VH-VL binders against b7kms5. Designs and how they scored, part 247

Target 1, 80 residues: b7kms5
Amino acid sequence: DTFETVRNTIRIESEVDESLRQLCHEERITKETWLEAAYLYLCEKPEELAQVIQLAQERLSQRKAIADYKRAKTMQERFL
Below, E stands for the ipSAE of ESMFold2; O stands for the ipSAE of OpenDDE; V2 stands for 0.75 times the mean of E and O plus 0.25 times the DockQ between their complexes.

## First folded at step 13 (VH-VL)

Design xa65 (framework fv_maftivimab; at its last look DockQ between E and O 0.84; V2 from the best seeds 0.00; counts 0 for: pae E 2.1 > 2)
Fold by ESMFold2-Fast, scan of step 13:
Structure xa65 (fold): chain C 80 residues (1-80), chain A 121 residues (1-121), chain B 106 residues (1-106)
Amino acid sequence: as target 1 above (80 residues)
Amino acid sequence: EVQLVESGGGLVQPGGSLRLSCAASGFTFDDYGMNWVRQAPGKGLEWVSTINWDSGSTYYADSVKGRFTISRDNSKNTLYLQMNSLRAEDTAVYYCAKDIFRFDSWTLDYWGQGTMVTVSS
Amino acid sequence: DIQMTQSPSSLSASVGDRVTITCRASQSISDYLNWYQQKPGKAPKLLIYAASSLQSGVPSRFSGSGSGTDFTLTISSLQPEDFATYYCQQAYSFYTFGQGTRLEIK
């Protein structure tokens, strides 16, 4: 009857967070339950799950590129 | 289980060269950046060099730039550090360390046990 | 170059004690700070990343806090296996480590 839960911390793009927060407010759900429901739903839809994974890989690649640019810039500035 | 095993350390004279290797297993090697970090006897940790997953970018500490070259062979799951023009102050245990990207930054989540490099006449 | 200063350099404590180690950056590094534990003759082990996030497999008695320039690592109830040297590391630019804090048996 009761759930065994873990507490997680995540960092997401602020515009996405704002949109998700608005959705949760309007639908009277929490971010936690939305994340659980979205994952469980997609696990039953292999082709849709694959599309989500592709988008996630693209977003991760973009965030890595931005972070790499920032650290390279700080390295260059140290030697100028 | 992630494992990193360093080799190639030893005794070398000032001005000499040495090549370190780090054999990686337990993860998809070509998805992660790799690092060398050293520690002189009785001293703290000093970052030496970083290489991206595809060898597209390499970075060096000021103290080793122009003398050390980091490289990797993704087909062999192996990281290398070519050390030239060695100096007494390069004497240290050299650790191989794996990157992980979390919270828009890199951290060193797994380390090898290290290999000792002694530069002495 | 971002300098990392740890205090104290050494600390004596007893099992069951609450231990706090501090780290100061020479400039703001946001929350891009990691903590490592190193036991004699062994490689460092990641404890905390992004100032306050606990690495998987690390006991919950370890916690980190802080942002900007001032950071702390806390061990809420010291255990025998916790006697080691602790290092902070900034990841805002390429890595610099603090000089280490040696945690010793009182």
Scores: ipSAE 0.509, ipTM 0.865, lowest interface PAE 2.0, mean pLDDT 91
Fold by ESMFold2, look of step 16:
Structure xa65 (fold): chain C 80 residues (1-80), chain A 121 residues (1-121), chain B 106 residues (1-106)
Amino acid sequence: as target 1 above (80 residues)
Amino acid sequence: EVQLVESGGGLVQPGGSLRLSCAASGFTFDDYGMNWVRQAPGKGLEWVSTINWDSGSTYYADSVKGRFTISRDNSKNTLYLQMNSLRAEDTAVYYCAKDIFRFDSWTLDYWGQGTMVTVSS
Amino acid sequence: DIQMTQSPSSLSASVGDRVTITCRASQSISDYLNWYQQKPGKAPKLLIYAASSLQSGVPSRFSGSGSGTDFTLTISSLQPEDFATYYCQQAYSFYTFGQGTRLEIK
């Protein structure tokens, strides 16, 4: 019997990705098993899960604000 | 289910005004930017205007700047387009469309059915 | 202004064919490129976002590739429901659409 899996595409900040790749290499695990393990671990720890969610929300807000600034700045440059 | 329903289209004379509405449901309206995109009969798509989720950041295509005003009422989950000084070239189906931010980019993931605006003498 | 040029403007194909539509930006737009499908009298539907990511509910026979200025939409095995007009759209500086590619049954 095998696990049923889905394919996912994600985009990770380059510094974070480099650190995660190094960790996985040194621990002889894969990125996907790390993600699964981290989520399963946190599901049993409501306070730790809430902290991770808060950090994720902050990072999402920052990435959205940067993207919005970039598209607005590029449009304004058409007049300069 | 996400629904976007445009209304307020019709026949108007050159120089006239018209106000379009887009009623939104099935998502948290306040979290998303909203857009108007138009399509002249038999022609391609043209972006008209964007209003961001903060309601204060608005952007317009050059062809409509100074004549059109995008706005939103988050308490009514409604997007508006006030169109003034209408011209024949503004004749089009007007779609409202929802922005989404994914994979560090913006896309128009849901569109309304459109409302027809005809500007003719 | 970022101009988006699609090729071809129209294309005739048979069910089962592999179809490729190209889109070129007048300047680099990174991977900020979306593809939409529009059937007559209907609103556009999102197919591909971020150049290569498939929108939920879109069949896997659709794929996108490219970055910078040159992008492609591929339908690996054309189905009857795929006859429509396809638009590329840059999302680097708000939005500009290509002029469209009309895909017709041969």
Scores: ipSAE 0.430, ipTM 0.838, lowest interface PAE 2.1, mean pLDDT 90
Fold by OpenDDE, second read of step 14:
Structure xa65 (fold): chain C 80 residues (1-80), chain A 121 residues (1-121), chain B 106 residues (1-106)
Amino acid sequence: as target 1 above (80 residues)
Amino acid sequence: EVQLVESGGGLVQPGGSLRLSCAASGFTFDDYGMNWVRQAPGKGLEWVSTINWDSGSTYYADSVKGRFTISRDNSKNTLYLQMNSLRAEDTAVYYCAKDIFRFDSWTLDYWGQGTMVTVSS
Amino acid sequence: DIQMTQSPSSLSASVGDRVTITCRASQSISDYLNWYQQKPGKAPKLLIYAASSLQSGVPSRFSGSGSGTDFTLTISSLQPEDFATYYCQQAYSFYTFGQGTRLEIK
């Protein structure tokens, strides 16, 4: 490549990851270029960007809640 | 810029009480869990307490359970630690630290500079 | 409770050296492992989160690896400002710290 890249680690929900992998395979692209393209596209689409942000916020809240539950559960298990 | 500033530390006798405060700025305070971590002189780090971001659920290390109370006032962007029945072994620098959620786990990404609590007769 | 054990407790090294610190958890903590750096009289600073992710602003000479129970922090080429105490921290069940590793100048 003639441009600089940054290595990133991401953790994606399994069903979403599988669906995304399948799409990328069918379209002969990569998850990396998909993410780049999707972000750049949305940057030019303020209404769509707002919708995606809202969805992302909801998903984050769900993940946080699950994580909070899990670590709280570890405290309870100490007394069992 | 994220800033955490602890206050309220000082000298107190065994059995006494002290209330620490942590003033937060530079981020949306009510979106994040907050923590207290302490460090006795010349010793390692010890997690003390956590208060969650959502319901305000609180959790404590066994060493302080029943004696310390963590709380927060989101309207003031302030974290508190009420310390009762203080013991000599509670002597430490007390840090407030911010949670961040990444990769389905928690990390303390920002810390205050700490406030010193000395319990001595 | 989950116990975290670091090794070594202290080590001496020279500028330019490759340094490795290990951390072992008493049970599997997945990759819920963080590394912190602390200098005398200062608050801890986050270096690595999720076992191998570099915190923003941290030099690339720092790296982390491992999962389950065994973890490592590596400094590829030690710099003068890297002499400090390092702590691993599990975030599987709230927080527990290793006892620390004091990195001193040889």
Scores: ipSAE 0.740, ipTM 0.917, lowest interface PAE 0.7, mean pLDDT 95
ESMFold2 (binder alone), look of step 16: mean pLDDT 91; pTM 0.933
OpenDDE, look of step 16: ipSAE 0.580; ipTM 0.895

Design xa66 (framework fv_maftivimab)
Fold by ESMFold2-Fast, scan of step 13:
Structure xa66 (fold): chain C 80 residues (1-80), chain A 121 residues (1-121), chain B 106 residues (1-106)
Amino acid sequence: as target 1 above (80 residues)
Amino acid sequence: EVQLVESGGGLVQPGGSLRLSCAASGFTFDDYGMNWVRQAPGKGLEWVSTINWDSGSTYYADSVKGRFTISRDNSKNTLYLQMNSLRAEDTAVYYCAKDIFRFDSWTLDYWGQGTMVTVSS
Amino acid sequence: DIQMTQSPSSLSASVGDRVTITCRASQSISDYLNWYQQKPGKAPKLLIYAASSLQSGVPSRFSGSGSGTDFTLTISSLQPEDFATYYCQQGYSFYTFGQGTRLEIK
């Protein structure tokens, strides 16, 4: 009846955060319980889990590309 | 368990060359960027060079640009630093460091024990 | 290039003390700041990333705070193994380290 928990800090896109906050408020749940429930549900659905993982990989790749572009631009400007 | 082991350091005369190696294990090497960071005796940390996971991007500190070349061999899980035209100011312990992308930035989460490079006559 | 300045350069403290180390960036770096601990003769160890997130395995007595240009590392109750040099590092645009803060036995 007592869960052992860990505290996580995450950064997500503001539009996604706003949408999730609204959902949690309307349904009277918390972001932490939504995340737990979503993960547990997907673990029972291998095909859906694979699709979510693919989307996550695509989003991560995009964020890495943006960050790398910013690094490259700063290095280039420093030599001007 | 992540391990990074540097080698190739030693004593070299000014104007000489050395090649450092870093053998990596315990993680999927080709998924992560790799870095060299140095520390002169009694001084602080100075970033030297970065190479991304696919070798598509390399970056260098101004103090080493044109003299040092970072490279990697993903088939051997090994990172390299080719150091040419060495100067007394390059004397330092050279650390190999793995990066990880979190919160839209890169953090150096694991470091090797370092290899000493001494440039002296 | 983004310059990082730490304060103080050295600090003497006793076991059980609350210790605070400050880091300032020459321009805003949001929360892209990391803290490292280095003991003599050893490699640096990551303590905190993204200004306030504890790296796995780091004791909870370590905490970080700040955003923009001013950042703080706090050790709530100093232990014998905490005597070391501490470095901040910006991850906003390539890697720049502070000069280090040496924490010494009083």
Scores: ipSAE 0.417, ipTM 0.850, lowest interface PAE 2.6, mean pLDDT 91

Design xa67 (framework fv_maftivimab)
Fold by ESMFold2-Fast, scan of step 13:
Structure xa67 (fold): chain C 80 residues (1-80), chain A 121 residues (1-121), chain B 106 residues (1-106)
Amino acid sequence: as target 1 above (80 residues)
Amino acid sequence: EVQLVESGGGLVQPGGSLRLSCAASGFTFDDYGMNWVRQAPGKGLEWVSTINWDSGSTYYADSVKGRFTISRDNSKNTLYLQMNSLRAEDTAVYYCAKDIFRFDSWTLDYWGQGTMVTVSS
Amino acid sequence: DIQMTQSPSSLSASVGDRVTITCRASQSISDWLNWYQQKPGKAPKLLIYAASSLQSGVPSRFSGSGSGTDFTLTISSLQPEDFATYYCQQSYSFYTFGQGTRLEIK
């Protein structure tokens, strides 16, 4: 049984979304199937998977840092 | 399961000191920021302090700045709040709360059951 | 500081009613707003994060909306277990809370 799916919501960087959207349009595939294919492919490539995980960790750290910077700036301006 | 258990509350005289602890289990403690939030009897919630996952950043409400110190020991999965120069208005239930980063913002997703601090003569 | 103001401070409602609670920030906070439910003698429980995202395990009768300065929490078809105090919280400048809205049985 391979027909069961789950609906989820994600937020990704605007420029990445635009690039991926163009790729999907050009190749006539969907974001859902691209995500599934990318994950399945990387699961068979441990060294490449490790590199992707490292990039994901770095991107997450950058997002946290940006959000922290915004919060700290607001705090400094109001609560010095 | 995620659990946060506070301890160290009690009765203390004005001008006194008290140290609260929060024991965490069920998640990777050193990956998340931790927080103290208090609630005076019959009143609303007031954020007290935040510490980053690596102890590199600490933040305080203006009402406690200079008197309270937040710290953590990642090897013991424990959060602390050192409270000095206590005042009657510090009387409250103190909650330990874990944060999580989702949708580019922070949320307090798990809370302990709180520990009561009473500052009275 | 960023002040969060809730209205009403209290309201009475009956099971099955639609209840709306509002929250206003003193300045724009994007969608960095959370809603919590607190029952007497208990710790707060997360209901909604990022203004409109439902926390896992929270019934679908709860919903949130808004951005910038004006936000709402809606409970469709109120249930007996929903009588509690509700708090909004901004995370734009850490964690300032609204004063709370007490939801009571009519």
Scores: ipSAE 0.303, ipTM 0.830, lowest interface PAE 3.7, mean pLDDT 90

Design xa68 (framework fv_maftivimab; at its last look DockQ between E and O 0.63; V2 from the best seeds 0.00; counts 0 for: pae E 2.8 > 2)
Fold by OpenDDE, second read of step 14:
Structure xa68 (fold): chain C 80 residues (1-80), chain A 121 residues (1-121), chain B 106 residues (1-106)
Amino acid sequence: as target 1 above (80 residues)
Amino acid sequence: EVQLVESGGGLVQPGGSLRLSCAASGFTFDDYGMNWVRQAPGKGLEWVSTINWDSGSTYYADSVKGRFTISRDNSKNTLYLQMNSLRAEDTAVYYCAKDIFRFDSWTLDYWGQGTMVTVSS
Amino acid sequence: DIQMTQSPSSLSASVGDRVTITCRASQSIDDYLNWYQQKPGKAPKLLIYAASSLQSGVPSRFSGSGSGTDFTLTISSLQPEDFATYYCQQSYSFYTFGQGTRLEIK
């Protein structure tokens, strides 16, 4: 099989990234093929997919909140 | 398809008030922060105000602080900008713009076509 | 406040030309930098986010680079529809725009 690939940039939390790197090293795979395999697997597992989506939504909410806090802080610092 | 449609612009005298509206569709409105950005004739872009997605926290540029109020009605998918004590320098096209969160940063990914506000005696 | 300074303020180029626009922040904004295109009488359009990520639907001839305080927007081969005004924008502290770069046909 041959594939056409698309280059993507991702930003992963440091602890998760380190853990994932270690796993990929041990299993002799790449983060790219891990993401592809994980997604394809989950596409066939609706219950597991729903659980992962829920987790992803929670993590997104946390990241948004942190970002909102950070930019708000920048505005507060102007008055110090 | 994401759509943002501004309305409420017009001619107003200095010291007057005006309320702008932005009707949003094509996305889950209450999941996103919203913004107002203005552009004076022949000039650049200036951020005016932001209302967050969660608590509805509001933020303003110094040039409008104390005079403008941003708000939203999620049940109507509508963003508002109440403008009081208007000045000649407030004359501009006012755009509403949607936040998007990617790579731990905010970006304005969709804009309305704007509504013109003219403050003149 | 974070000031954004673009250069040049205007430039003339021909179809097929390689064009580069620079943007400098008054302080480090990491990669929280966006590029917008605006045509007369139209709303701005997002081109690049996070300094180097191409917005969906934007031609690949557009690219962005940089981090910290210095950023660049590059159009590899200028097309007729690319003549417009371009703005950089920091999103580190809400939003501040550069003064704009007007790209005109030579």
Scores: ipSAE 0.765, ipTM 0.921, lowest interface PAE 0.6, mean pLDDT 95
Fold by ESMFold2, look of step 16:
Structure xa68 (fold): chain C 80 residues (1-80), chain A 121 residues (1-121), chain B 106 residues (1-106)
Amino acid sequence: as target 1 above (80 residues)
Amino acid sequence: EVQLVESGGGLVQPGGSLRLSCAASGFTFDDYGMNWVRQAPGKGLEWVSTINWDSGSTYYADSVKGRFTISRDNSKNTLYLQMNSLRAEDTAVYYCAKDIFRFDSWTLDYWGQGTMVTVSS
Amino acid sequence: DIQMTQSPSSLSASVGDRVTITCRASQSIDDYLNWYQQKPGKAPKLLIYAASSLQSGVPSRFSGSGSGTDFTLTISSLQPEDFATYYCQQSYSFYTFGQGTRLEIK
């Protein structure tokens, strides 16, 4: 049975991606199936889902701050 | 759904001042950075200024630094550009545009219709 | 200052053609590259972000590729509504736009 899928790209912090890739290799699964399973599992657990959402919001804020710092610094440095 | 509406353009003399406004709707305004981008008649696009989310840091193109001030009022969902010491080369359509942080990068995902500023004697 | 150079400046093509527009950055910008479409008298519209990611609602005949300094926008089968001016834009150091590529009816 072939499921209908959507092709997407995502960006993951390199250390987290390395750890996730190793986990998936050891468990003989793919990142795609891990992501789907994680979401489906959490959908049945509202309190745990809320904790994951909070962590995701914190990580997003951190990634935005780093990206903002980088673009501001590179603009200043182009005059050096 | 997302709407950005610029206003405040017009004809001004060199050395004059003008304040542009951009009314935003259809999204949570204070979660996003906002930009001004201009386009001189018949010419390409030029980034003018960015203000980060929550009225944070502001940034300017060299061509306007010291003369223009970007600001926002999150309670009114409104972006502003105060333009002082205007010059003929500031003549352009001024667009407001919404930043989005996606895929670890910044993108201008929605634009207003623009407001025309003409600086002429 | 990151200069963005588009090629060609203008292009004539027929409906159904495959069209390629290139953009070169004066320094590496990773994949911090966006593409916009602008029709006469209208504001620009986002097509592609992060070099290759398609904006929601944009037809799949549009695609982007490249990283570092060399980037390409491709329209696989040109449609009548695709005649417009196209801009690349770096988002590595705030924003710089290419000079634009005007796509016209041949």
Scores: ipSAE 0.360, ipTM 0.820, lowest interface PAE 2.8, mean pLDDT 90
Fold by ESMFold2-Fast, scan of step 13:
Structure xa68 (fold): chain C 80 residues (1-80), chain A 121 residues (1-121), chain B 106 residues (1-106)
Amino acid sequence: as target 1 above (80 residues)
Amino acid sequence: EVQLVESGGGLVQPGGSLRLSCAASGFTFDDYGMNWVRQAPGKGLEWVSTINWDSGSTYYADSVKGRFTISRDNSKNTLYLQMNSLRAEDTAVYYCAKDIFRFDSWTLDYWGQGTMVTVSS
Amino acid sequence: DIQMTQSPSSLSASVGDRVTITCRASQSIDDYLNWYQQKPGKAPKLLIYAASSLQSGVPSRFSGSGSGTDFTLTISSLQPEDFATYYCQQSYSFYTFGQGTRLEIK
């Protein structure tokens, strides 16, 4: 069977990447196939999907807050 | 689908004031930061101001700080720029730009067509 | 303030040519570098973000590379619609643009 694929780049937390890399190595799978499988599996489980989305929203908010703090600090140093 | 339409530009004398508006559609306005970027005739792009999604943070370029005020009305999907104490060097096309958070940084992914502000006697 | 310098300020090329534009930051900005295209009388259009990621809908002939202070935008096979002014922009500390590179018909 054949798949038509697209190449993507992602930026994830180093601790999470390390854990995922270890899991993929032990289970003999790839990061890309794990992502595909996880998404497809969750699409069939609306309550679990909702929980994952909530966690994703929380993590995104945290990353935005950190980035905003950094740019605010840069603006402050510029006017010091 | 994403559309940004600027208005309020025109001819104004030095020391005068103008208020620019940017009407947004095609995306959830209150989830994104908004920006003003200007371009003087024949010159490059200069960032002017940023406002975050909830109006909790505003930022300004040194060249406009104390004279310009960025604001937004999320109920009307509209961004504003109040420009006071205008100078000849503020003459430019003013663009409204939406940001998007990717790779732990903000990028200006959609821009309006711009509105021309001319400061001249 | 982070200064962005583009080279060259103008460049003449023919359809089918490989075109390279460079951008240098006054300090390291990691990969927080974006490229925009602006046609006369039009608003800028995002081409590339995070130094090398192609914006959805942008032709694959456009590519970006670099990290730290030195960055490059490449058009592998120039098309008629590509004649425009190109701007780099750092997003490491708000937004500072390069002065622009005007790509003209030879």
Scores: ipSAE 0.509, ipTM 0.862, lowest interface PAE 1.9, mean pLDDT 91
ESMFold2 (binder alone), look of step 16: mean pLDDT 92; pTM 0.938
OpenDDE, look of step 16: ipSAE 0.558; ipTM 0.887

Design xa69 (framework fv_maftivimab)
Fold by ESMFold2-Fast, scan of step 13:
Structure xa69 (fold): chain C 80 residues (1-80), chain A 121 residues (1-121), chain B 106 residues (1-106)
Amino acid sequence: as target 1 above (80 residues)
Amino acid sequence: EVQLVESGGGLVQPGGSLRLSCAASGFTFDDYGMNWVRQAPGKGLEWVSTINWDSGSTYYADSVKGRFTISRDNSKNTLYLQMNSLRAEDTAVYYCAKDIFRFDSWTLDYWGQGTMVTVSS
Amino acid sequence: DIQMTQSPSSLSASVGDRVTITCRASQSISDYLNWYQQKPGKAPKLLIYAASDLQSGVPSRFSGSGSGTDFTLTISSLQPEDFATYYCQQSYSFYTFGQGTRLEIK
């Protein structure tokens, strides 16, 4: 019997994680199966998929901006 | 296929100048930060400089501040390193490397083949 | 400036051996540590990021562990293509690399 899975580490916003945990508890599903189902469903909905991708890009940009701000602050405080 | 190709290295005397180029292909160049990392013969790796995707932020190792300038031309998919006031200790292979943002940090996921800069009399 | 120190500086091993390389940071860097492989005359190749996550396409015999200041790279069963120099690198505050560990055939 051949069921291929991969273990992944992900880091997500704590508020999102808490909300997703509540949903999974109420609906009697797991985070793994919710992620798989959400992706598969969106692949069949081009307009909805595009909106999700836009939101993901915006969230990624925000995280990059925060990280870059911290990096710039470190350089400003650096000794010569 | 991500490809980074460096050029512009050569032999130069102390106090001289060189400009290195890195031609990028296989990814959306203006979405990623770019880096220069060098390696002296028989020695380890040393980060030199970083430029953000928007060209608005540049960062330098203390050893090169005031002498080197990193820049990019997103319309040409090309990264540059202008090196002035070169010293013998700047002798190294210079690698172009692409940033990738993962787990709220940057790593260097793809590197070019490198270009050799020799500063000698 | 965060200093990275690797141990050992060089080692000799045979195909099939289990190899471990260690890396120590001068201050806590959480899990912001990467491992690179470099073969003579070639550019470095990313093997592991975030201390323990394997870069796509890298064989599963490579693994990383650690957090804070102490990190380890393990090759569970050495293959001929694994003879190379290995570098750790912190990405917590820009980039500093360890001095490298040269892995040579016994």
Scores: ipSAE 0.381, ipTM 0.828, lowest interface PAE 2.7, mean pLDDT 90

